# Ledger of designs, part 16: VH-VL binders against Regulator of nonsense transcripts UPF2 (UPF2)

Target 1, 187 residues: Regulator of nonsense transcripts UPF2 (UPF2), of Arabidopsis thaliana (Mouse-ear cress) (f4iux6r469to655)
Amino acid sequence: RLLQRLPGCVSRDLIDQLTVEYCYLNSKTNRKKLVKALFNVPRTSLELLAYYSRMVATLASCMKDIPSMLVQMLEDEFNSLVHKKDQMNIETKIRNIRFIGELCKFKIVPAGLVFSCLKACLDEFTHHNIDVACNLLETCGRFLYRSPETTLRMTNMLDILMRLKNVKNLDPRQSTLVENAYYLCKP
Short names: E, the ipSAE of ESMFold2; O, the ipSAE of OpenDDE; V2, 0.75 times the mean of E and O plus 0.25 times the DockQ between their complexes.

## First folded at step 10 (VH-VL; framework fv_mosunetuzumab)

Design w3 (from r11 with light chain S99D; at its last look DockQ between E and O 0.79; V2 from the best seeds 0.00; counts 0 for: pae E 5.9 > 2)
Fold by ESMFold2, look of step 10:
Structure w3 (fold): chain C 187 residues (1-187), chain A 119 residues (1-119), chain B 112 residues (1-112)
Amino acid sequence: as target 1 above (187 residues)
Amino acid sequence: EVQLVQSGAEVKKPGASVKVSCKASGYTFTDYYIHWVRQAPGQGLEWIGWINPYSGGTKYNEKFKGRATLTADTSTSTAYLELSSLRSEDTAVYYCARDTEWLGYFDYWGQGTLVTVSS
Amino acid sequence: DIVMTQSPDSLAVSLGERATINCKSSQSVLYSSNNKNYLAWYQQKPGQPPKLLIYWASTRESGVPDRFSGSGSGTDFTLTISSLQAEDVAVYYCQQYYDYPTFGQGTKVEIK
């Protein structure tokens, strides 16, 4: 019913309206169903991630299990995928990391989780992990760079990123992707 | 206070393996890499490898690749070094050390674990 | 691998005098984009683990006396103890962290 409208919430007004209506349906079963629906956002619908994150942030004040369940599921998914080589579609990894990044900007995912994900990608900086790291930075890197409490740590991570680019002899596409992510964070 | 407390001294025969533990306290274990460094009697310091306790990611000095295994147990905040196929030149004090958030220098060290390989 | 070479292997210095230890890397450990030298110095006393003294080539770790100073850039670095004290008898190691860590062979500092 209400969950069937989620994929159609392509604006701030639409997701806000659905969020208000969902507050009238506040049961543990309905909260679990919402979390599953948010988590299963289509891989081709990345524009929905900001709106879904907005909904989660709005509900977090009164429905604490929604953000906690969603963040745990996303973290588990990240860790299940990060070491797999050519086992999963890159689109799934990108959906995962961009959702984590969007939730970080809404203060739902703590910065520590973002840095842990970034470090894991930089530890094995090849294949999909390059794309995943860059997508995370494109999503929330500037936010973390401008936040006083995270500026130093973000600066260190960006310096590591650029050093890895030079040492790992990345192909031109990967090298450009890294440079773009870096300068998006530090224009 | 940050502490790294290592397991006690070991005496091993050539060909055996040893597993040294490093219990971390006073900080969030998963936020910092743990490195392992050894020092043979009267010799300098030799880097073995690091582990990212959050992801389980590791890197090894090529000299030890295939013989050294680094693991971490986040439930006990403990890192482990296992070194297999021991030989007399592996006799050394083995240290764990905390990395400063991937910067690569070590602000805290364990007390060291003497491993003696002799028959 | 970046090879770190210290000189001298040992030195004897009178109490209150200057001790100077050199460290040379086989390639530059200066990252030009942030202008930082990825170089640390450690002190190791008998029966103890190493103790961090200096990082970024010249930044003193908290609690380290100001008689310890680091200098240099690129491939050539120096640790200076401006007025040697009895408690400064130790082996000193340089370490690069530009790539995977490597250490110098150590310099033993003794009282003359």
Scores: ipSAE 0.140, ipTM 0.712, lowest interface PAE 5.9, mean pLDDT 90
Fold by OpenDDE, look of step 10:
Order: sequence, then C-alpha cells, then structure tokens
Structure w3 (fold): chain C 187 residues (1-187), chain A 119 residues (1-119), chain B 112 residues (1-112)
Amino acid sequence: as target 1 above (187 residues)
Amino acid sequence: EVQLVQSGAEVKKPGASVKVSCKASGYTFTDYYIHWVRQAPGQGLEWIGWINPYSGGTKYNEKFKGRATLTADTSTSTAYLELSSLRSEDTAVYYCARDTEWLGYFDYWGQGTLVTVSS
Amino acid sequence: DIVMTQSPDSLAVSLGERATINCKSSQSVLYSSNNKNYLAWYQQKPGQPPKLLIYWASTRESGVPDRFSGSGSGTDFTLTISSLQAEDVAVYYCQQYYDYPTFGQGTKVEIK
C-alpha cells in the first residue's frame, strides 16, 4: 500500500513523489487513513516530521480536511499531555511538539498555536516542559523570529525563557538545552 | 476597548469562602494572563497569583497556596478567584489585572471587589 | 521574594515643583542578557485601581503625560514628576516583575 511507503520517505523527492501518487487515490476514507498514518509517526522517527509536514502542505490546496484533521489531533494530544509528568510520555510529547513546529513552518499551524503551546510550557517551567519548550523552539523558533509579524513575540518569549533559566536555577543539562535553543533562534 | 469588570462587594464570616469574578472584554481572553492582586485597607498591594486562560495553568503566591483557587471560563471570558477559610486579615479590595504577555506588569485592571470578613 | 522599598512614605510638593520618589529592590532586577530592568510604576487614586505609568523602568505607558519619567537600574530606581499638577495627587507604587510580582509599600504624594 501507498501509506506503507511513508516511513521510507527520507527526502523531499521521495515525499513529493508519494504525494503525487496519493492524489490519484483521493477519497474521504483514504484521507482519514493518511491523517492517522501521519499522526502515528514513530517517536523514534522525528526526522520524518519535516517531510510529512511538506506532504500535508502540498495536499492542503486540494484536500482541505487533511491539515485541519491533523492539526486538531495534534492540538488535542498536546492539551492531553501537557500536564502529565510521567517519564514515559516524554518521547510522545517531543514528537507532538516537533510535529506542530514543523507544520508551522509550512503555515499549516498558525503561529498563535505555537505561542500558546510555548506559554503552556512556561506556566510550569519544570520537568518535561523545559524539554518540550526547547524542542519547539529548535523546530520553528528561528522561523518565527525571522518573520516580521512574529519577531517581537518570539523575542519576548526567548527573553522569558532565558530569564526563567536563571531565576529557576536549572541543572546544567537543562540550562545548556535552554541556551542552545535560545541561540539557535537568535544567533 | 479593553475592560475588566469585577463582581460586587462581599461580606463573609470567618471560615467561609468567597468567589470573585472578573469579566474580560475588548480583547481575546485566551491571549493574556490574568493576575489577582489584593489591597488591605490603607495598605499596599499583594500579589495572589496568575492564570493562563488558554491552558488553565496557574501559579500562586505561596502565602495563598491551598486557600486560593484561580479558574477561567473561556466561553464567558471570565476569570474567578476563590478564597477559602477566610479570616479577618483577608479583608481587602481584590483586583484582577491583565498581563501584557507573561511579562509580569499590568496594563489593565478591574475596578476591584471589596471583600469584608467580620464576625 | 524580592522586597521593594520606597522612599519617602509621603511627599508634599508645591504645584509646579518636582516630585521625586525612590524605589529600591532587595536584589537586582536588571537582566543582563537583554539589559532590561523589570520594574514598573503605578499611580493609584482613591477608590480606583492602580494605573500603569512606567514599565521597563523608563518607558512611559501610552497616554501618560511627559512630566512623568522613570530612571535607574539594577536596584535603585526613581520616579520623577517634573512639574506636579493637582491631578497627580495619588499613591505611587513601584513593582518588580523580574520574579513573581512584588510591590513597594507606596508613596503618597500631596500638594504642599
């Protein structure tokens, strides 16, 4: 099946080719299956998220329900996970937030949602929230910082992040993580 | 125009609970943190806590932790402060205030709600 | 918690004269990474909530008259009213937001 090839799409050319082939299999049922397949990307295959996002962006012009369904699922998942402190969920959280970030770069996820997720992580700047926030920033922080319409908001968020790092006296690992994320966004 | 409109004055007995409301208008309710600050008669300002209306996340002044509960109803754009186990020292004007963007200073305030705790 | 201390507690100034209020923080509210002072000033009149005057120690809020100015850095800050007007009679508060918000005890400004 076509969807079985998704994990093998490790290049732009491969995902583009798959996207074209998928267009010939257009049905409501198939769209739902695609969204489910994309959403269930393995937690250990984060490198696929950018390509999956590209596919979604490409299909968005002719299949409007694909991005809407996927974004809704990701948002719901984020809201479900953000308050959980179980270590077993950290990889799921990272996958979720990176997917949201990648989709933002293609303007599938609005910037507002990204900032809302970031704020949610900053509400309690402990445990997984630090990792999630940093992963989000590493994924789409520079993109938002360079965009004229979001540069101010991103600047403010980065300042808050660094301030929290210092005020909360993070451990060396987390402190380094925050610093790396900051400078990746704002060289 | 941005407005924060609070509920009316309350008179409570010691040990009782009070719930103050703060209705926001003129902006997107979920985009800004709401803080609560109180002021005893003739005294200064004391920070109670904040809520993120979008996520429901909260932070409390340790002094009020366990007694204060902050909530938000996005459908009505209303924030609530509930304070339990009231004592005479809780007599104050309670303010809700809008945070600009998690920065910690406040550009808009409610008109205040007087809560009087007396036997 | 960062403790904010204002001085004086009360100030009487003649109309048209300069009013100066000082605020001191128990620790620096200057963030070295962005070189900003996380300090705000408020004006409160009787029966009213506080009104934001200054943020980032020296930036005036929109609509605030030019006669109000904030200065200082680190732990020492000053609010200045260059020419006191009758409508300026109020209690003024400094507030840090470097950490969780704390306020000074307030300074009452009156006309002499």
Scores: ipSAE 0.093, ipTM 0.698, lowest interface PAE 3.2, mean pLDDT 92
ESMFold2 (binder alone), look of step 10: mean pLDDT 94; pTM 0.952

Design w4 (from r11 with heavy chain K59Y; at its last look DockQ between E and O 0.04; V2 from the best seeds 0.00; counts 0 for: pae E 15.8 > 2, placed apart)
Fold by ESMFold2, look of step 10:
Structure w4 (fold): chain C 187 residues (1-187), chain A 119 residues (1-119), chain B 112 residues (1-112)
Amino acid sequence: as target 1 above (187 residues)
Amino acid sequence: EVQLVQSGAEVKKPGASVKVSCKASGYTFTDYYIHWVRQAPGQGLEWIGWINPYSGGTYYNEKFKGRATLTADTSTSTAYLELSSLRSEDTAVYYCARDTEWLGYFDYWGQGTLVTVSS
Amino acid sequence: DIVMTQSPDSLAVSLGERATINCKSSQSVLYSSNNKNYLAWYQQKPGQPPKLLIYWASTRESGVPDRFSGSGSGTDFTLTISSLQAEDVAVYYCQQYYSYPTFGQGTKVEIK
């Protein structure tokens, strides 16, 4: 099946080719299978997230349930993981938040969801949530900073992030990670 | 205490299907992926696939696509492996295992379920 | 897929002596972003499921004796049992979790 080719789509041209071929298989069953395949991207294959997000964006206008289902699954996953304290969930959290961020750049995830995720991380400023927040900012923070309708809210969130960095006892790695994320958004 | 308790041994004829259950306890079932791994007699471990019990999302080793179906029932905290079109080479012990890292290493394993496919 | 190859297939070691098991992956399992090797080791005793010994290549799971240690990076990994005990007779598997899980073929360790 065409879905078996998803992990091999490591370029814009490859994902676009698969997307065109997939349009000929438009059924409710096939759309649900696609969403499940996209959601279950391996944690070790983060480079695929931009290409998967591109496919979703291309299909969004004619297959509206694809983005709807995927975004809901990602939001539910974020909420189920955000309070998990164990060190072993970090790679799953990073996959989740980077996917959300990529979809935001493709106008599939609304900025409100991104700000909600970011606020949740800042409200419980733990080792994992620091990494998650910084990965979200690295993925879509500059996009939101440069967008007129979200610039002020992004600026306020970045100010909160830097305040927390300065007040909390962060190790050098996380302190540097926060600084790098901040300056990626506000050069 | 985290436990994964699997259903009992099964004997099947070629071409039949089998459904193995894996009952989880001692943790929040929907927070961890469940993987299935099999071991043929005297052989090593072979990964079959995973299920995210929260979303129902699945991923399969290519070798088993079209024959394996992973499901989860969150109301009973139970994961299932169904394997269809059984062949003699499917004779193995089938394990469920909990994914500590969501596609990572496995900190807890079920006791195993022997499935024998006799020709 | 990432192929995991163990050596030797079988190892006989005198009680109290060092046992060394090697595992090689067909591609690196080191994730550069966190500098961690996505490599685990399992022990499987007869009639039992596998038991996790080591993760992140060198981190011992809780309750695992200090005589078990893991080392290596990238593509080459080693499980060492510094002083083999009678209860260590088992088959040992390496497993990568950098991508879809794959296991080495196993190394049987027994008392010489």
Scores: ipSAE 0.006, ipTM 0.463, lowest interface PAE 15.8, mean pLDDT 87
Fold by OpenDDE, look of step 10:
Structure w4 (fold): chain C 187 residues (1-187), chain A 119 residues (1-119), chain B 112 residues (1-112)
Amino acid sequence: as target 1 above (187 residues)
Amino acid sequence: EVQLVQSGAEVKKPGASVKVSCKASGYTFTDYYIHWVRQAPGQGLEWIGWINPYSGGTYYNEKFKGRATLTADTSTSTAYLELSSLRSEDTAVYYCARDTEWLGYFDYWGQGTLVTVSS
Amino acid sequence: DIVMTQSPDSLAVSLGERATINCKSSQSVLYSSNNKNYLAWYQQKPGQPPKLLIYWASTRESGVPDRFSGSGSGTDFTLTISSLQAEDVAVYYCQQYYSYPTFGQGTKVEIK
């Protein structure tokens, strides 16, 4: 019942209220249900990812298995998607990577995972991976760039990105997308 | 049939904000970027920015950074342009336009929304 | 930013005659790898939004009459109306999408 309200949490206040209410329903089964519900956020509701990440971050203090379960699921999904040769729905990849990025901003996802995902995209800099990389950078690139502990790594990644842009001879549109992502991170 | 239908004309005071809507229909809303372009009376076309309705990603003309906010509601297939700190120079017809590709040309346009800024 | 400059600013042409509008970009909008020109033309009638006429410099949009044609490459482009019709009275814009979108200042086409 409480989980049915998740899609309606389109503000910080709403998600915070829901989070508080959820704290009174603490059980392992309920935690699993929550994680599943969060993971299965509709591909058309990407705006919820930030709020869901906030909820996870809030609950992390008292329910430590929630973030761990969710992050594991997302990581597994990423790994599954990145190696699939079939033209999978780019939407699923975007949802996945943006969720990872949003969680990183709340320090739920470690920066290392973000960089691993980014590296995976850069290692095979194809159309889908370009999109995924750009979405990831758009989501949390600036955050990582501005963080003293990750600024160097992000700087290096952005440098690689720009070099790849040239080496791969992207068309102007793709090039522009990459540049946009770059400058969003490094204004 | 692909259609972009924008909200009605707005009259605002300097310093106010305006929010223009663009409702898309006839296609998958999240598959195409939406751009915003304005046209001052008797003037040419000026690009404001784009939004990816799927990801929510945005990019703005430097001229409008900090004042323009592009959003999209996928549940209603509606894109929004909010422009704050309005000035008389912001008086224009504002258009939403569908990007044919990933940053391409614009095959469908909204009918335009006149925003008048006057004291 | 790529600056687009059209010429002339206004053009009066007799019915049935050829109208020629030029568009120049400050840098080439030709992508060498695919040999495509990232250039579009639009028609705008009073009180209406722009209407796409030509894309990739020379490809006519569906529904656009054959009398409209686009040509050119690199930095110099031309929109031609082979036989001007009354309904062609409008302002025409070129637009590059090689980079962030920029438009020419427009060319007003009128009947002489």
Scores: ipSAE 0.283, ipTM 0.746, lowest interface PAE 1.7, mean pLDDT 92
ESMFold2 (binder alone), look of step 10: mean pLDDT 94; pTM 0.953

Design w5 (from r11 with light chain T59Y; at its last look DockQ between E and O 0.86; V2 from the best seeds 0.00; counts 0 for: pae E 7.3 > 2)
Fold by OpenDDE, look of step 10:
Structure w5 (fold): chain C 187 residues (1-187), chain A 119 residues (1-119), chain B 112 residues (1-112)
Amino acid sequence: as target 1 above (187 residues)
Amino acid sequence: EVQLVQSGAEVKKPGASVKVSCKASGYTFTDYYIHWVRQAPGQGLEWIGWINPYSGGTKYNEKFKGRATLTADTSTSTAYLELSSLRSEDTAVYYCARDTEWLGYFDYWGQGTLVTVSS
Amino acid sequence: DIVMTQSPDSLAVSLGERATINCKSSQSVLYSSNNKNYLAWYQQKPGQPPKLLIYWASYRESGVPDRFSGSGSGTDFTLTISSLQAEDVAVYYCQQYYSYPTFGQGTKVEIK
């Protein structure tokens, strides 16, 4: 019953309240159910990802297996999707990468994983990989750019992205997407 | 301390294959591309290709396409170069090198592996 | 592929004197969007792998002595050793990474 409220948590206060209530239902089975529910966020409800990430971050201090399970699932999903060219999977890819990005802002996902995902997209800078890379940057690129420990790496990656944009002669839509992502990270 | 340690010298016959290893330590293996560069005796440096250890993605110099295979084992933090159909012209010191980023400069190098191809 | 050409092929310089090595690229390695030159310099001593000296055309790698400096932009670059030391005897390579890596043919620096 508690997990049925997850889709309705469209504010910090609501997700925090739900998180507190969830703490009283601590069991291995319940933790697995929560992770599954979080992972299965609808592809059309990307606005929930930030709040879900906040919940995970809050619970990480007392329920260490929740973040580890979720991150593993997301990483596995990313790896399974990165080479797929099916147009039907673009929304799934976007949901996946945005979730990874949101969790990174809470230091649940390490920066290294984000950069690895980004590099994977850059290996083949075409089709969905462009969208995925840009969505990742829009989600957590600015965060990483402003962090002293990752600013240099992020700066370099952004330069590479722009270079690729020009070299690959992207269509107007993708070119604009890349530019927007770049300037969002590096005003 | 970042280190790249390569396997020992190899002597091969023409037509044979060779596999050189490069063990990385002192950093997160999957965070950096590994490049391979060779140097024939008394000659310059020639780029062979790169591998992304995380995704397994690779790129090859067209000159080596079909003969060179780059792989990476994340469990052992080891990169491999396999070169098949060896020729006398393949006699060289082969280096692995860490790329600072995608298509960056190389900040760390292996000690090199001499591969000698002779009849 | 971008072709890198160094000059001279060999250079003999007296101890304490300036050594200058030039590197020319077949096309510009300056990226206009970030105004960075995708050019590196390496030092290689006999029996050793190349050692990074300079990146982004003019930035010294950590631990590299101040006597080493890189300059230039676009297609023309220079590595300068302000005061040659005995330990500087080596072959020096320029390398572009604007595209897939290519190296100059190398310049051998010796003591006169």
Scores: ipSAE 0.028, ipTM 0.663, lowest interface PAE 4.3, mean pLDDT 92
Fold by ESMFold2, look of step 10:
Structure w5 (fold): chain C 187 residues (1-187), chain A 119 residues (1-119), chain B 112 residues (1-112)
Amino acid sequence: as target 1 above (187 residues)
Amino acid sequence: EVQLVQSGAEVKKPGASVKVSCKASGYTFTDYYIHWVRQAPGQGLEWIGWINPYSGGTKYNEKFKGRATLTADTSTSTAYLELSSLRSEDTAVYYCARDTEWLGYFDYWGQGTLVTVSS
Amino acid sequence: DIVMTQSPDSLAVSLGERATINCKSSQSVLYSSNNKNYLAWYQQKPGQPPKLLIYWASYRESGVPDRFSGSGSGTDFTLTISSLQAEDVAVYYCQQYYSYPTFGQGTKVEIK
């Protein structure tokens, strides 16, 4: 089956080839299967997220329900996880937020959703939310900082991030994460 | 244009509760925090707390924690302040105000709701 | 708590004269990493909500007349009305947003 090839698409050419072949399977059932396969990307295979996002962006103009279903599932997952403190959820949270960030760079997730997720993490800036916020910024922060329509909002969010680092008692690992995320956005 | 329209004045007895509404229009309600600030007659401004309407997250001034409850209804774009165990010193005008995208200063304010607590 | 203290508590100024209001914070509200002062000024007329005038200590909000200006840094801030107009009669508040919001006690400005 074509979907079994998704985990092997580790290059632009491979995901593009699969995307072309997938266009011939345009039914509601097949589109739902694709969305579920994309959503279930392994937590250990985060390098695939950019390629999966590329596929979604390519299909978006002709299969509008693919991006809408995927974004809704990712948003629902974010909201269900943002307050959970169980240690095994961190990898799922990182997968979730990085996928949202990649989709933002491909113009599938609107910047408003990214800022809402970031604000939710900054509201309770402790525990996993520090790591989630930093991973979101590492994924799409520079993109939003360099985009004219979002530069001011991104600058303000980065100022808040650094203020929170100074006020909170972050351990050295998290403090380094925050600094790295900040300077990746504003080199 | 951005508007915050609050519910009307209320008169309450000590020990009662009050719930003030703040209906937002002219912007995306879930993109901005709503803060609540009160002003006793002839006095200055006192911050009560904020709510993130997207996530439902809240933060309270310690003075009000346990008595104040902030909620938001995204389907009606309405924020609520509920204050319980009212005392005479709670007599004030209660304002809702929009945060400037989480920075902590307020670009738009509701018209205010007078809450009077009298025996 | 960052305590905000204004001076004077009230002042009377003739039309067209300069009004100066001072605000002091108990701690610096200058964030060194971005060189921004987390300080705002509001105008409040009787029976009305506060209106934002100045943010970042010196940036005028859209629609605020040029006669309003903010200055200062760290712990000491000033709001200046360069030529007082009749409509400027109000109470003025400073507010810090370096941490959770706190306000000065207010300065009442009146026409002489």
Scores: ipSAE 0.059, ipTM 0.676, lowest interface PAE 7.3, mean pLDDT 89
ESMFold2 (binder alone), look of step 10: mean pLDDT 94; pTM 0.952

Design w6 (from r11 with heavy chain D31E; at its last look DockQ between E and O 0.07; V2 from the best seeds 0.00; counts 0 for: pae E 12.0 > 2, placed apart)
Fold by OpenDDE, look of step 10:
Structure w6 (fold): chain C 187 residues (1-187), chain A 119 residues (1-119), chain B 112 residues (1-112)
Amino acid sequence: as target 1 above (187 residues)
Amino acid sequence: EVQLVQSGAEVKKPGASVKVSCKASGYTFTEYYIHWVRQAPGQGLEWIGWINPYSGGTKYNEKFKGRATLTADTSTSTAYLELSSLRSEDTAVYYCARDTEWLGYFDYWGQGTLVTVSS
Amino acid sequence: DIVMTQSPDSLAVSLGERATINCKSSQSVLYSSNNKNYLAWYQQKPGQPPKLLIYWASTRESGVPDRFSGSGSGTDFTLTISSLQAEDVAVYYCQQYYSYPTFGQGTKVEIK
């Protein structure tokens, strides 16, 4: 089946080809299946998220329910995970937030949602939330920083991040993570 | 126009609870933190806590932990402060205020709600 | 918690004269990374909520008259009313937001 090829789409050309082929299979049921398949990307295959996001962006013009369904699922998942402190959920959290970030670069996820997620992480700047925040910034922080509409807001958030780094007296690993994320956004 | 409109004055007995509302309008409710600050008669301003309306995340002044509960209803763009086990010292005007950013300054305030605790 | 201390507690100034209010923080509210002072000033009139006047120590909020100015850095800050007007009678508060919000005790400004 066409969806079985998703994990093999490790290039723009492959995902674009799959996307074109998928367009000929347009049905509500198939769209739901696609969204489910995309959402369930393996936690160890984070490299696919950019390509999946590209597919979603391409299909968004003719299949409007695909992005809306996927974004809703990701947002719900984020809200469910953000308060969990179980170490077993860190990979799921990272997958979730990177997917949200990748979709933002394609303007599928609105900037407001990204900032809301970031704020949620900053509310309790400890443990997994530090990793999640940094992964989000590494994924789409520079994009938002360079956008005229969001540059000021992102600048403020980055300042808050760095202030928190110092106030919270993070360990060397987390401190380095935060600094790297900051400078990736704001070279 | 950004507005924060609070509920009316309350009179409570010691040991009772009070719930004050703050209805926000003129902006996206979930994009700004709401803080609560109180002011006893003739006294200064005391920070109670903040809520992130989007995530429901809260932070409290340690002084009020366990007694204050901040909530937000996104469907009505309304923030709530509930204070339990009321004491005479809780007599004050309670304000909600919009935070300009995470731990920023407060650009908009509610009109205040007087809560009187008396036997 | 960062403690904010204002001086004086009360101030009487003649109309048209300068009013100066000082605010000290127990620790610096200057963030070295962005060189910003996390300090705000508010005006509160009787029966009203506080009104934002100054943020980032020296930036006036929109609609605030030019006679209001904020200065200072680190731990020492000043709010100045260059020419006191009748409508300026109020209590003024400084507030730091470097950490969780704390306020000065307030300074009452009256007309002499």
Scores: ipSAE 0.256, ipTM 0.745, lowest interface PAE 2.9, mean pLDDT 93
Fold by ESMFold2, look of step 10:
Structure w6 (fold): chain C 187 residues (1-187), chain A 119 residues (1-119), chain B 112 residues (1-112)
Amino acid sequence: as target 1 above (187 residues)
Amino acid sequence: EVQLVQSGAEVKKPGASVKVSCKASGYTFTEYYIHWVRQAPGQGLEWIGWINPYSGGTKYNEKFKGRATLTADTSTSTAYLELSSLRSEDTAVYYCARDTEWLGYFDYWGQGTLVTVSS
Amino acid sequence: DIVMTQSPDSLAVSLGERATINCKSSQSVLYSSNNKNYLAWYQQKPGQPPKLLIYWASTRESGVPDRFSGSGSGTDFTLTISSLQAEDVAVYYCQQYYSYPTFGQGTKVEIK
């Protein structure tokens, strides 16, 4: 079936081909199945997230429930992971936040959600939340920094991140991770 | 229930090394820093350093730089302090303590390990 | 590094009376962006490891009696035991976690 091919779509052309073929299966049941398959992307296959986000963006104008369901599921997952205070594997948190970041670059996730997630991580600057924040920045931080509407908010968040790094006793790996994320956004 | 269980008392001569273990249970070991703090008899608390069991990263009090080594074994949920070139002034109770989500204060402490350094 | 200085070094208080311990840091431990003071208080009884009483300068750890309270901001902090009980005889330490941890020298509380 077409959904079985999702994990193999490791290029723009492959995901675009699958997207076209999927248009022939436009029913409510098939749209729900697609959203579930996209959401359940393997945690070890983070390179697929950009391609999955591309598919969602292509389908968004004619199948509005696909992006809305997916974004809601991702936001609910983020809030569940943050409120449970590290009861989940870090790999799941990273998959979640990178998917949110990729969808932001495709204009499916609003920037406000990204800033809300980032602020939550900075408010509780824990081991997991440092990694989550840095992965979000690596995914969409430069995009938001270079977008006129969001440049000032992104600059403020980056300044807060660097201040927290300088104030807290981070280990060398986390200090480097923060610095790399910062300079990736502001070369 | 969170527990930190340390290895037993040690008696060492000056110039030797000691390795103290701290086995964690009741929580996910890699999610919290482990700090080491010592207390000489009748004295206050002195911070030695921390280890991030997730990354293996460490930070040391400069007083102990070059003599202290912190390690962690994630397969056994055990943190270790090794202190080399022991002096009589190193006689103390050595504690491991759990950092609260990387914030820097300690919600759980091990029972302490007495290290005695005498000629 | 941030030096923590406690006063007094020892304190004798009658049962049921108020005990007050001061802690002063060489630098502010208030981070203005989140408005939190990175200061904790510990109780240590003979033969035991330290026990966390207070964090964020004034937040009482679960299970700590109401008679223990923390106050202060920036560089000046106070631990107050509103009505001293026999079981409160211990050494008390302040600790900053604004940067790498440092402790005050301790304050021994005794019954008069």
Scores: ipSAE 0.007, ipTM 0.511, lowest interface PAE 12.0, mean pLDDT 87
ESMFold2 (binder alone), look of step 10: mean pLDDT 94; pTM 0.954

